# VHH binders against Glyoxylate/succinic semialdehyde reductase 2, chloroplastic (GLYR2), part 24

Target 1, 314 residues: Glyoxylate/succinic semialdehyde reductase 2, chloroplastic (GLYR2), of Arabidopsis thaliana (Mouse-ear cress) (f4i907)
Amino acid sequence: LAYRVYSSLQSTTPSTRDELGTVSIGFLGMGIMGSPMAQNLIKAGCDVTVWNRTKSKCDPLVGLGAKYKSSPEEVTATCDLTFAMLADPESAIDVACGKNGAIFGISSGKGYVDVSTVDVASSILISKQIKDTGALFLEAPVSGSKKPAEDGQLIFLTAGDKPLYEKAAPFLDIMGKSKFYLGEVGNGAAMKLVVNMIMGSMMASFAEGILLSQKVGLDPNVLVEVVSQGAINAPMYSLKGPSMIKSVYPTAFPLKHQQKDMRLALGLAESVSQSTPIAAAANELYKVAKSYGLSDEDFSAVIEALKAAKSREA
Below, E stands for the ipSAE of ESMFold2; O stands for the ipSAE of OpenDDE; V2 stands for 0.75 times the mean of E and O plus 0.25 times the DockQ between their complexes.

## First folded at step 11 (VHH; framework vhh_enristomig)

Design r01 (from q01 with D61K; at its last look DockQ between E and O 0.13; V2 from the best seeds 0.00; counts 0 for: pae E 9.7 > 2, placed apart)
Fold by OpenDDE, look of step 11:
Structure r01 (fold): chain B 314 residues (1-314), chain A 120 residues (1-120)
Amino acid sequence: as target 1 above (314 residues)
Amino acid sequence: EVQLLESGGGEVQPGGSLRLSCAASGFTFSDYAISWYRQAPGKQREWVSTIYDSGDTYYAKSVKGRFTISRDNAKNTLYLQMSSLRAEDTAVYYCARVYEWDLSGYEDSWGQGTLVTVKP
């Protein structure tokens, strides 16, 4: 099975500012991520129509020059390209396919880009419903949080209709620093799970390293420094390491969400008969940490699961 | 200049309640997650709670069910409602602005703290 390495398509020349203004853009969801994304489009001179379940969240965007519509249906009826950024799979499905949802306004010649983080099944479901209308679909989950969204530094993990990817590319470039086309619908969601699985596993390994360094009489702060300068450097180690050493876990990414992602990733692996023993082991640690009541603390709190295991052997 | 100023600390009996405030200035308060920390004498500073701009709230295990974090964006003020206070809750309480980047976050600004003493 020739894994077609979809090469990073060369950045087509930024469509002239003039071309961006000719496409009507819809944006569904004005949450933590959606609002700044939409703002960036507006600031870039795009014609943006916004909707949110809570209308008041649209006010800042309207103040910037966005248009408002009262439903996803109305947005997709009036816009050539509609982006959706919802908080969870249920919301994503509801906005796309529910009452007054996007599918009732969208039609042939139009595109729907779901930037929401959803599971593979949800993405496929939304894709099917959108495409049944004759419209094109692209999933585009993102790597990055609020600040990257504000700064237009998101990483888009896209999959679906290639023509829509091409059409959406200039707008993705406004909102992000990079974009990947991953082929068939579901691959974007899958990529996100794989990345988060790796992240969770890395954190667990890092936690083991911290504790081992302490056990052998090394300064764990020096470990953090050494790691930060080597080939295994990741921003998360430098940012979270010192706090982990101090047993402080301010929540940036909740442990419960990390564990959820581990679970989903393992499910994905199982579905394709892929062994992932490291991730499996890491997941067990996150489960233990949850059992200790650490669900709402940062996922770096997984180190506490390792500490407790020592006390039982002792 | 970013400023955070804690208030509302004092002495309270075990089982009592206290409400802390943190007044913020010098930045768009509504755009940031804000956290409470505490430091007991001779102990390390520990995380207590965080409230995001979205309104999502998170708590340390030690305070969950007893403390409630909230914010008033119109007043640029963070709150911590503490109930069922215990001797082990005695500490200087700090508020801190959270900078978040790609699932990682750190506190980039701190207040001076307010002392909470729980004693009979």
Scores: ipSAE 0.013, ipTM 0.330, lowest interface PAE 7.8, mean pLDDT 89
Fold by ESMFold2, look of step 11:
Structure r01 (fold): chain B 314 residues (1-314), chain A 120 residues (1-120)
Amino acid sequence: as target 1 above (314 residues)
Amino acid sequence: EVQLLESGGGEVQPGGSLRLSCAASGFTFSDYAISWYRQAPGKQREWVSTIYDSGDTYYAKSVKGRFTISRDNAKNTLYLQMSSLRAEDTAVYYCARVYEWDLSGYEDSWGQGTLVTVKP
């Protein structure tokens, strides 16, 4: 809570519509997350210029009043502050540093805020390339999915140049409900990995609890209810528990991505000799669930890895 | 701004019925799971029921078979049909939006509540 309160105090006064319109905003990437994020900026009165590899993805934004440019270079050349929301590290690097990339248009006095989810090494690479131009860089991976993006309720895990964090804060407040400044580039990506490692471990433990309760003749719905009323409650137990009991796993976070995050977190732990045995055990369950063909289902499908093999014949 | 407004509470005799409503605004109602909670005097708030955007429904054991959750996405309204009411159902009832936080969910927005009193 202290991080959330501290961040709020630094950025508690929202900008007026006129004040927001004095900063030209670039937005690179109009995918499932980027499009609603950019739309929220436009609707708040920001002067927004958009780009996407597939131009037609920009049409809804232009219809709302955005400007369009045909390359990341042109966007950064004409904007004061540019956000990038790309689906993977390769795309994030290519848009920033590749042909006609952001680095060729950005310069001293401008800022680049990468809100993509990338690994630590990729974030550091992009940061170096941007800062070599004289511009400022902020990594700002987000917590939240499509609906929080549409509702302006994302949580930003930021790291990088503090002056850019301060300049970007009003726009992050439009797109999100909370922001954290975590210091040096790489710390945002690392924080997201650590959080997701904990989440994956918690889900695996919860799955064990559901199955044990069933096996000893207890009602697993009562288990969810008991857990929800006590100190060990987590919101995901209430949300996903009922579906897990029904063996239904509507995808909010693909199991393959949770398994990837467990693997990356274990690698991070190895690099600093930190013991994480609970995460290691949980990762084995996610790997088993992947082998059952559950990669595209919600990560709560990890419960299937714990069921007897014959119960999965159906 | 996200807003949830409960209504339909009141006094009822044991064995009676009530229908609670929760009017939602400020978000795309059809895209969210919505829950009912209740809090009796001197007790902790407890989960009652959830309806997902898919239409799937879930109930606490204490109300299963007696309460029915439903939604009307055209009216942005959540309902709780309560029947066979008992004295222990006396509580303030709240609706809450279920929200994603880094791919897990939690209740992030609450209504002000509506009082249900089942007369002894």
Scores: ipSAE 0.010, ipTM 0.233, lowest interface PAE 9.7, mean pLDDT 86
ESMFold2 (binder alone), look of step 11: mean pLDDT 82; pTM 0.822

Design r02 (from r01 with G105D; at its last look DockQ between E and O 0.06; V2 from the best seeds 0.00; counts 0 for: pae E 10.7 > 2, placed apart)
Fold by ESMFold2, look of step 11:
Structure r02 (fold): chain B 314 residues (1-314), chain A 120 residues (1-120)
Amino acid sequence: as target 1 above (314 residues)
Amino acid sequence: EVQLLESGGGEVQPGGSLRLSCAASGFTFSDYAISWYRQAPGKQREWVSTIYDSGDTYYAKSVKGRFTISRDNAKNTLYLQMSSLRAEDTAVYYCARVYEWDLSDYEDSWGQGTLVTVKP
């Protein structure tokens, strides 16, 4: 796939409050992620119009100065650039293309940025429907959860119409720490999958390291510190290591979702004849951890796949 | 703007106790895991304890059984109850906000620290 990777070292594109206010911003979906994202745009001085299926979820945004419209169509009819943050693919499709959907108010000169987490096929469908109106489309799934969304620290993995990426960039910088342009629609989802494959493989190898250190009589907490001082330092080792040593796995990223991402990454690799043997081996460990009933635990629970059955009770 | 302010440090005798506080602002405190770290003179910064938004707590081996981390979400405040203090616990203590792993560059928002001195 043809793509160009962009990265920013700043949280915002250099823009004044006056320049931000010249683009009317729509924001569809005031859920766990969408509400704080829209609030950050409002606080930065953007002209924001909001919609949500449950109208009362817009009340906090209106209290901060947002405008409200009663349908996605009305939002896109009155806004230059519309963001959509919906919980699932069917909601994202319905908001874009369904009754009173965004496609009925959007037209040439306007842009639709879907920041939802959707599958490639859904993103392509929404893209086609939006582009058939003459408008531009950008997929922009995010890395980060509610906390980064509130703090304006999301990472955007964007793909689609390059002119829309450029127009959206200042607003992505308000909501996030960095952004990447990855070319054609679908590449954002693919990048997230490849990165999560690496993350899952890293966690599996880290689990092996913890257990080996314990078995040979080393202090695994010292292992975590040694790792943090060298070239293989990764924030997740420092954060997860202590809890893994204690056999506790508070869920930040469910093990079942990491295993699903490993499976999907292996499928992607097959489709292009790319060998990924380390991910294949790691995936087997996640499958074993699922068989132990750990699907809803944090993906760091993969360490349990490497333990004797007796030790899993600790 | 995320801000963290540590307090409660001071001098104590060996075997004594202190309670450290970390006042948080600029974010929804109840939604985050928060950690304590420490840095002794001439040493590297070291992880001490973490409390998750779920209430689950974790400790470094060197402090387990002597230190207790807790939070008061109504006051946006993190605590570290330190007991059975030893000379090796002498350090500047920092609180830090913990971020999710889903490939966000993690943001370590740190306080300025509070000094704990355990007399020889």
Scores: ipSAE 0.000, ipTM 0.261, lowest interface PAE 10.7, mean pLDDT 86
Fold by OpenDDE, look of step 11:
Structure r02 (fold): chain B 314 residues (1-314), chain A 120 residues (1-120)
Amino acid sequence: as target 1 above (314 residues)
Amino acid sequence: EVQLLESGGGEVQPGGSLRLSCAASGFTFSDYAISWYRQAPGKQREWVSTIYDSGDTYYAKSVKGRFTISRDNAKNTLYLQMSSLRAEDTAVYYCARVYEWDLSDYEDSWGQGTLVTVKP
């Protein structure tokens, strides 16, 4: 049983500003996440070339000193290391492998780092296509949203070619607060699914706790406070607990997306014959919540599924 | 200072339409998700809709298909187009700056609200 050693490599090597400037960086995708990430690289003094489907999205970066190319192919042809941050798996594949895609410009000695959130299969596909050119590939999905991206506080979940991880490390450190190397391609995507599965399950458990506390005559607000001070503390409980108690679910993470992630995680588990009964049970609650029309509300709205079940038993 | 100012409230008949506005100042409007909330007399404040900086929109079940949230970043203004209004839509409507879940720091900024009354 080959124990997969997951090592968090903290890059101790201070890359001098001068060293960072010697590597030509490409960045594909100037969306909500890509733009601030690229900006941070530029601000750090990196030589950055940018591309986006919508050209105008590149203008702010060009204004900051970035170069522009008209296609992913041209970017990878001229850059040593190219990052990609696309909105979905389809876009990620298209930019990498589609018409004028990255694979047509990239070659041996160059690297492609896909920071997009994609499924395991998509990541493997892109990896294969990139590597068939002789180039190196690294998946690097991120934990964090726009603000962490702006602040350079992302968490990178990387997997793929280790030499490329090492090469990319200084740049990841500009854009993020931490990075993990998880081994083979697909593990980054898998990690994200596992984390989101846990998150969904935790929320469902928390929701049960809220309702149970109420049923036994406890103040659910006190429960939230007690939880916030104990070993099971998570920011999501303090953030969402009060609103859940009030039956208000402002959307921060849509319930439908959480349910999707649960589904994908369960699929992943099945593929490796791993039992995940807690996640399975949680997923059913999210499905019920969706059926109640709560898909676009925050995933914390899963508590409504539990409330409805109670009414049926009464 | 972050400021949000709602307008466009008033009295309308059932089945009617109304458009609310929220003028924002004191922050980079385009960088934030903005939401509408409402509070009926004697009831708790409830979420109505959110529009993200990406343009993605989300709605409460109770208003889905009837309300449309939109934004004009050039004008720093949030809108809520309400149609097929019902008596149960009567409330003070608030706009709020909302942070995404992945942010470690969350702070909601609220306007003073605008009253919508749906009555025959």
Scores: ipSAE 0.016, ipTM 0.340, lowest interface PAE 7.8, mean pLDDT 89
ESMFold2 (binder alone), look of step 11: mean pLDDT 81; pTM 0.812

Design r03 (from r01 with W101T S104W; at its last fold request DockQ between E and O 0.49; V2 from the best seeds 0.00; counts 0 for: pae E 9.8 > 2)
Fold by OpenDDE, fold request of step 18:
Structure r03 (fold): chain B 314 residues (1-314), chain A 120 residues (1-120)
Amino acid sequence: as target 1 above (314 residues)
Amino acid sequence: EVQLLESGGGEVQPGGSLRLSCAASGFTFSDYAISWYRQAPGKQREWVSTIYDSGDTYYAKSVKGRFTISRDNAKNTLYLQMSSLRAEDTAVYYCARVYETDLWGYEDSWGQGTLVTVKP
């Protein structure tokens, strides 16, 4: 039974090129993610105004036809919908609420979409400040790296004002392959934590499986093959399994970041009195792996924590 | 076609330094993370270092503090500065392009390698 992942590609009817051009778009932050995202909007024929702390980073976009403004305030004053992609929570807050920030230019009838990866508290703070101006707010943290950004293949985890989600949807579709509306502000960040928690837990479980297979005399490579052919198949297993078996952990996602995400996810769970014993157990393994100096290695190096535990029981 | 070409290998004395280069072509170099690997004689290939498009760098425990990975996007070139070289650093060194998914990456292209020999 081919689980047809019903990617409900709701073919949102391509808003006619003409409709996209009627909305003035602002884009704050021309970093590794922001720049390609903005480029995609420009290429799609959108009216884009760009800003970045370092002005020169806007030059390529201006060369493509974007307008430039000297501050977030000026951008939000002139644009109907403004996107922000900043590197960290502090920057996100500063650009939104700091000197010459977005809140000083934005007003009723306008929207602010923060696609930055920030913590829940920061998102709520920015949301409040934006909404106090009468404008609408949407968080939209992304899943994906630079390449997906360039290719317009990002996944948007959105939350906040539903009307703004609807308004922003055509533009999100230019920059991404999928979008989700998750309700209240903070849920986007929460979703990212939950997903990463699951990923970390899955990896730990998979690592246990590899070691158990070896212990019982099975070829772990065959295990990887069997898993790849079954209902629990995932690219993570197929691509990382062989390297794990060989004890090679090239950094694709640093173990220290995985452990951090586990910690944050457990905190989130605690805040709502949700039991997550599997994640808790996994987190302890990641801590152990960190203690072995494996922080900069791939999170799949968690298998080394399990190997060490075995040696103590012998 | 994606091409990676390593250079700079050679013989060096213990405690010495060597700089490896990896010339990239056939893709937008600045958009990708790039990694160094090495394979010693009779041993399995091991990860050495990765530099991301963001500039973030990561190192294997065995080379941390001695090796420095860097890149010049204008020249489409990856570098590995090796210092305090040891006999155990003797290996063929490979550069590899990292394809990034939404959550993690994997190496999808490899160079032919360059030999580094550390011997008295």
Scores: ipSAE 0.329, ipTM 0.755, lowest interface PAE 1.4, mean pLDDT 92
Fold by ESMFold2, look of step 11:
Structure r03 (fold): chain B 314 residues (1-314), chain A 120 residues (1-120)
Amino acid sequence: as target 1 above (314 residues)
Amino acid sequence: EVQLLESGGGEVQPGGSLRLSCAASGFTFSDYAISWYRQAPGKQREWVSTIYDSGDTYYAKSVKGRFTISRDNAKNTLYLQMSSLRAEDTAVYYCARVYETDLWGYEDSWGQGTLVTVKP
């Protein structure tokens, strides 16, 4: 995981609960990420209305003071600003545009912020459907997992209607540590894809380093330490290096998902005639690791694609 | 204080089945990913499986299709259902809590282990 804050952070957080409560907030999706995000908004004093396909998932939020509505349409009809955090593109599209979906309750003067992780085409489709109602749309995929979501430490990669970005900013600041406005819809998803392409390439090269050090008789644990002391240090090298040396790959980011991101990034690069040969080579390694049955292991298992046949069996 | 206590190990014949348990205390169990590991004598510790708080499950190649990880959040208990056991599955099995950060995690707490022996 190679990420950085690329600009100065600035927040305009309301100083009172009453100021924060003047905007009615909808929140669609109470999964692993959505629930803690909505809880942070409630705890900060926001007027929050929640929905989830499984109603019982809303019970903890109602217990904290949230309102409940039985459909996405009812949420958007009663709220000024609605966030959606769904597990996949099909769910994100269905909640926005399907039966009793958000588009049937939203209208001019309202905003829809999709914080789901979706592909560029899905985000553009949702944007079109929302904007056809006269409402504003912002995509805001996040960098961060459950713990950053609970701690209000997410990084938002936003794109879409600038006035909605500005209106949403105080609430994004409650749920995250930084936010970026990236222009037109699709750029948030594209930025996340490019970042993950770099991460996958970095892991592949690190794997080569570990194996080379072992082959020439160096201690790979010393390699990890040397790397940690200098300009090429990355948190994932120090954190995953020791387990990679032991051939242990407990899943934090599935190898199949990293391979998918490499494939999608190469497609994006082709569409604009951008050469990405390091990512292309790395993608071949992830594909080889998948062929070894490692799809569900951590993406650091890419090192197995580089091992000599006599050191690997099964 | 975080505690992880494995149980359910024992002797079994090849092709047999066994169910391991890991009783957790000292933390909010439902908020964490939990993993199974194993270590055979003279070998490195090997990752077996992880279950996330979302319910998503992942398996090492060597056990996929034979082992099933599950959790009971009401009982703060992690399980590993092992089927079609082989001699190479003989090991001490450990559960571990996963400390998760952005896009990666690591095991920050370990149990003492339970021995599984598959007789040749």
Scores: ipSAE 0.012, ipTM 0.431, lowest interface PAE 8.6, mean pLDDT 87
ESMFold2 (binder alone), look of step 11: mean pLDDT 84; pTM 0.841
OpenDDE, look of step 11: ipSAE 0.269; ipTM 0.723
ESMFold2, fold request of step 18: ipSAE 0.010, 0.000, 0.005; ipTM 0.305, 0.229, 0.278
ESMFold2 (binder alone), fold request of step 18: mean pLDDT 84, 84, 84; pTM 0.843, 0.840, 0.840
OpenDDE, fold request of step 18: ipSAE 0.286, 0.315; ipTM 0.735, 0.752

Design r04 (from r01 with W101H S104F; at its last look DockQ between E and O 0.03; V2 from the best seeds 0.00; counts 0 for: pae E 9.3 > 2, placed apart)
Fold by OpenDDE, look of step 11:
Structure r04 (fold): chain B 314 residues (1-314), chain A 120 residues (1-120)
Amino acid sequence: as target 1 above (314 residues)
Amino acid sequence: EVQLLESGGGEVQPGGSLRLSCAASGFTFSDYAISWYRQAPGKQREWVSTIYDSGDTYYAKSVKGRFTISRDNAKNTLYLQMSSLRAEDTAVYYCARVYEHDLFGYEDSWGQGTLVTVKP
């Protein structure tokens, strides 16, 4: 099955500012990510209607000119295209399918774009429920954190209805620097897991490198510098390396979440009978680190799992 | 100009409690994660806790369950409630503003610190 990597279709001509204003946009979820995303749409001149479980979180957006509705149902009833950015799979499902959820307001001719980070099963579930109404569905989990969201520099990993992707594309371009269409629903979630799996594995490998460099009498700071200038350079090495060497792990991405993602990725791999021994080994290190009480520290704290192993061999 | 000013340090007995404050000015306090660090004599500075603008809190293993980080955005103030203090908690405590970029954070502003001494 030739996985046609649908290359980034060329930037269709920016829909004239005039065209963006003709589509009514709904946005569900005004959290850390949702709020700045919605703000960017508003600033771009979009007609945005917002909702959040906590109403007060909508006030800043309303102050910027957004409309407010009291439920996801009301938002989808009045908007052509609705985005959702929720904190977890349970919330995503509840907002989409729960009481007064999006499915009760949405209908044929409308679209639902779930930007939430959810597992593959949740994405498929939401997709099915939305599509059963006659509406179109697109998953669009993002790579990036709050700052990229604020700056409109997110990476969208989209999958689902292609027509909706095309329709949503101009709005994704407001909120992000790039977008990928990955085909069938679930592929977006899968991509995110794969990426995070790689990230976790890389960090574990890097941690081993730091310790090995020290063991052989090399300056680990020089290692960080050498790595930063070579083909294996990643921003995380230069940013986290010095702190790792100092055994300081201020939390940017919690270790427990990294381990969770490793677990989910391994599950995904198993489901398709794909061997991932490096990720498996890395996951064990993260589990050990969790057992040491490092769950809430940065995922770079995985290096502590390697240090402890040495003490047991001695 | 970004300013952070720690206060509330002092001498306390083992098992005692102390509350530190960090007054922030020169920036939109509510938009930033803020962290506590500490440095004991002759030791490296270590991370203690972070509170994000979302309200999420994280703690170092060494202080988890004993320390509580909180913030009052209306007052532009960060707090660290310390309980069950131990001799090893003796250090200069610093608050720092965190700049977060794509799952990476670094501290870009620091206070002058406040000394906490845990002695019998």
Scores: ipSAE 0.330, ipTM 0.766, lowest interface PAE 1.4, mean pLDDT 91
Fold by ESMFold2, look of step 11:
Structure r04 (fold): chain B 314 residues (1-314), chain A 120 residues (1-120)
Amino acid sequence: as target 1 above (314 residues)
Amino acid sequence: EVQLLESGGGEVQPGGSLRLSCAASGFTFSDYAISWYRQAPGKQREWVSTIYDSGDTYYAKSVKGRFTISRDNAKNTLYLQMSSLRAEDTAVYYCARVYEHDLFGYEDSWGQGTLVTVKP
């Protein structure tokens, strides 16, 4: 029996700039998603301290007024509320619990919000380590890509300590358009992985449709139109279809991140003995696309995996 | 707050022309792909055209060669120049911000629409 709580689908207005500056905010991880998220907090007037494994990635944020600390421990020691946005479960665990990790600076009265996409087991591990210090923990993986992150339009899938959810809400509203409270730790990670598994499977199926339509002599642009008029319409088909037909994949959600999410979702399915054969097949296509050097292209580049290796140019 | 406001609709004879506008506010317009959609009475909404932040343009086959999508990022405005209009182009036209979400698929933010009527 799983328990889920949904509290909000709409962004709330942020607090005034002066009120936001009274909470010291840490932000760990200045990658493609973390950097624009932290920048939005700084631009809203928050007191932000940043860290990244590669120090130079913090330079743009320091230039905007952020403080810098040389370790996750030092960030959590000096901040009331710390966000972490790391690329994979190994990095998320290491930043939280590893050498000079967040757990060594965090304590009762402070909160740790992990906005990374990790597997359920990793999120539970980090939660236990953080909560053993007396601090509060919230997992809050995001839905959205680089542009929504830059525009403050992410969707947060949160689970964990309810008081931390409430304390974090104004800052989540700066970085996003809506937030969900899903109850126990693990439910946020699980929801994110399940949704992204579905999305990745949908794109792979759509790619098959485009190629089949071309092979049987149909106009794939008409396919996109037909799909848009019926029950299977999805905005991403209209958005990505024309570019996929022209073999153009401007990056909005990197293929490597979609493949990572497929891998993690299949692991979750294994852990509860749930068969997901469509997702397994789709994941093989994303792995092939990565082997073609398309990791940094949009996940719609998965269509290239369905072409013969010698005919990928078409 | 994301806002999209369409204008420029009206009645026209077959073969005529209209220019639709969509004024955008509440987001960084230049960073988004923006689309036109249309909905004829009793039919589902259908895609018409998209312009990406790169400037690349795409058209539904039914309008290609007759409609031109463009944007003015300095004015936060999207345009649809329609020519050689036909009765089947009669619809309410909507502009929509292309918004990528992985939770519930792609979600478009919509305007209120502007009516285009092409007399039979």
Scores: ipSAE 0.011, ipTM 0.297, lowest interface PAE 9.3, mean pLDDT 86
ESMFold2 (binder alone), look of step 11: mean pLDDT 84; pTM 0.846

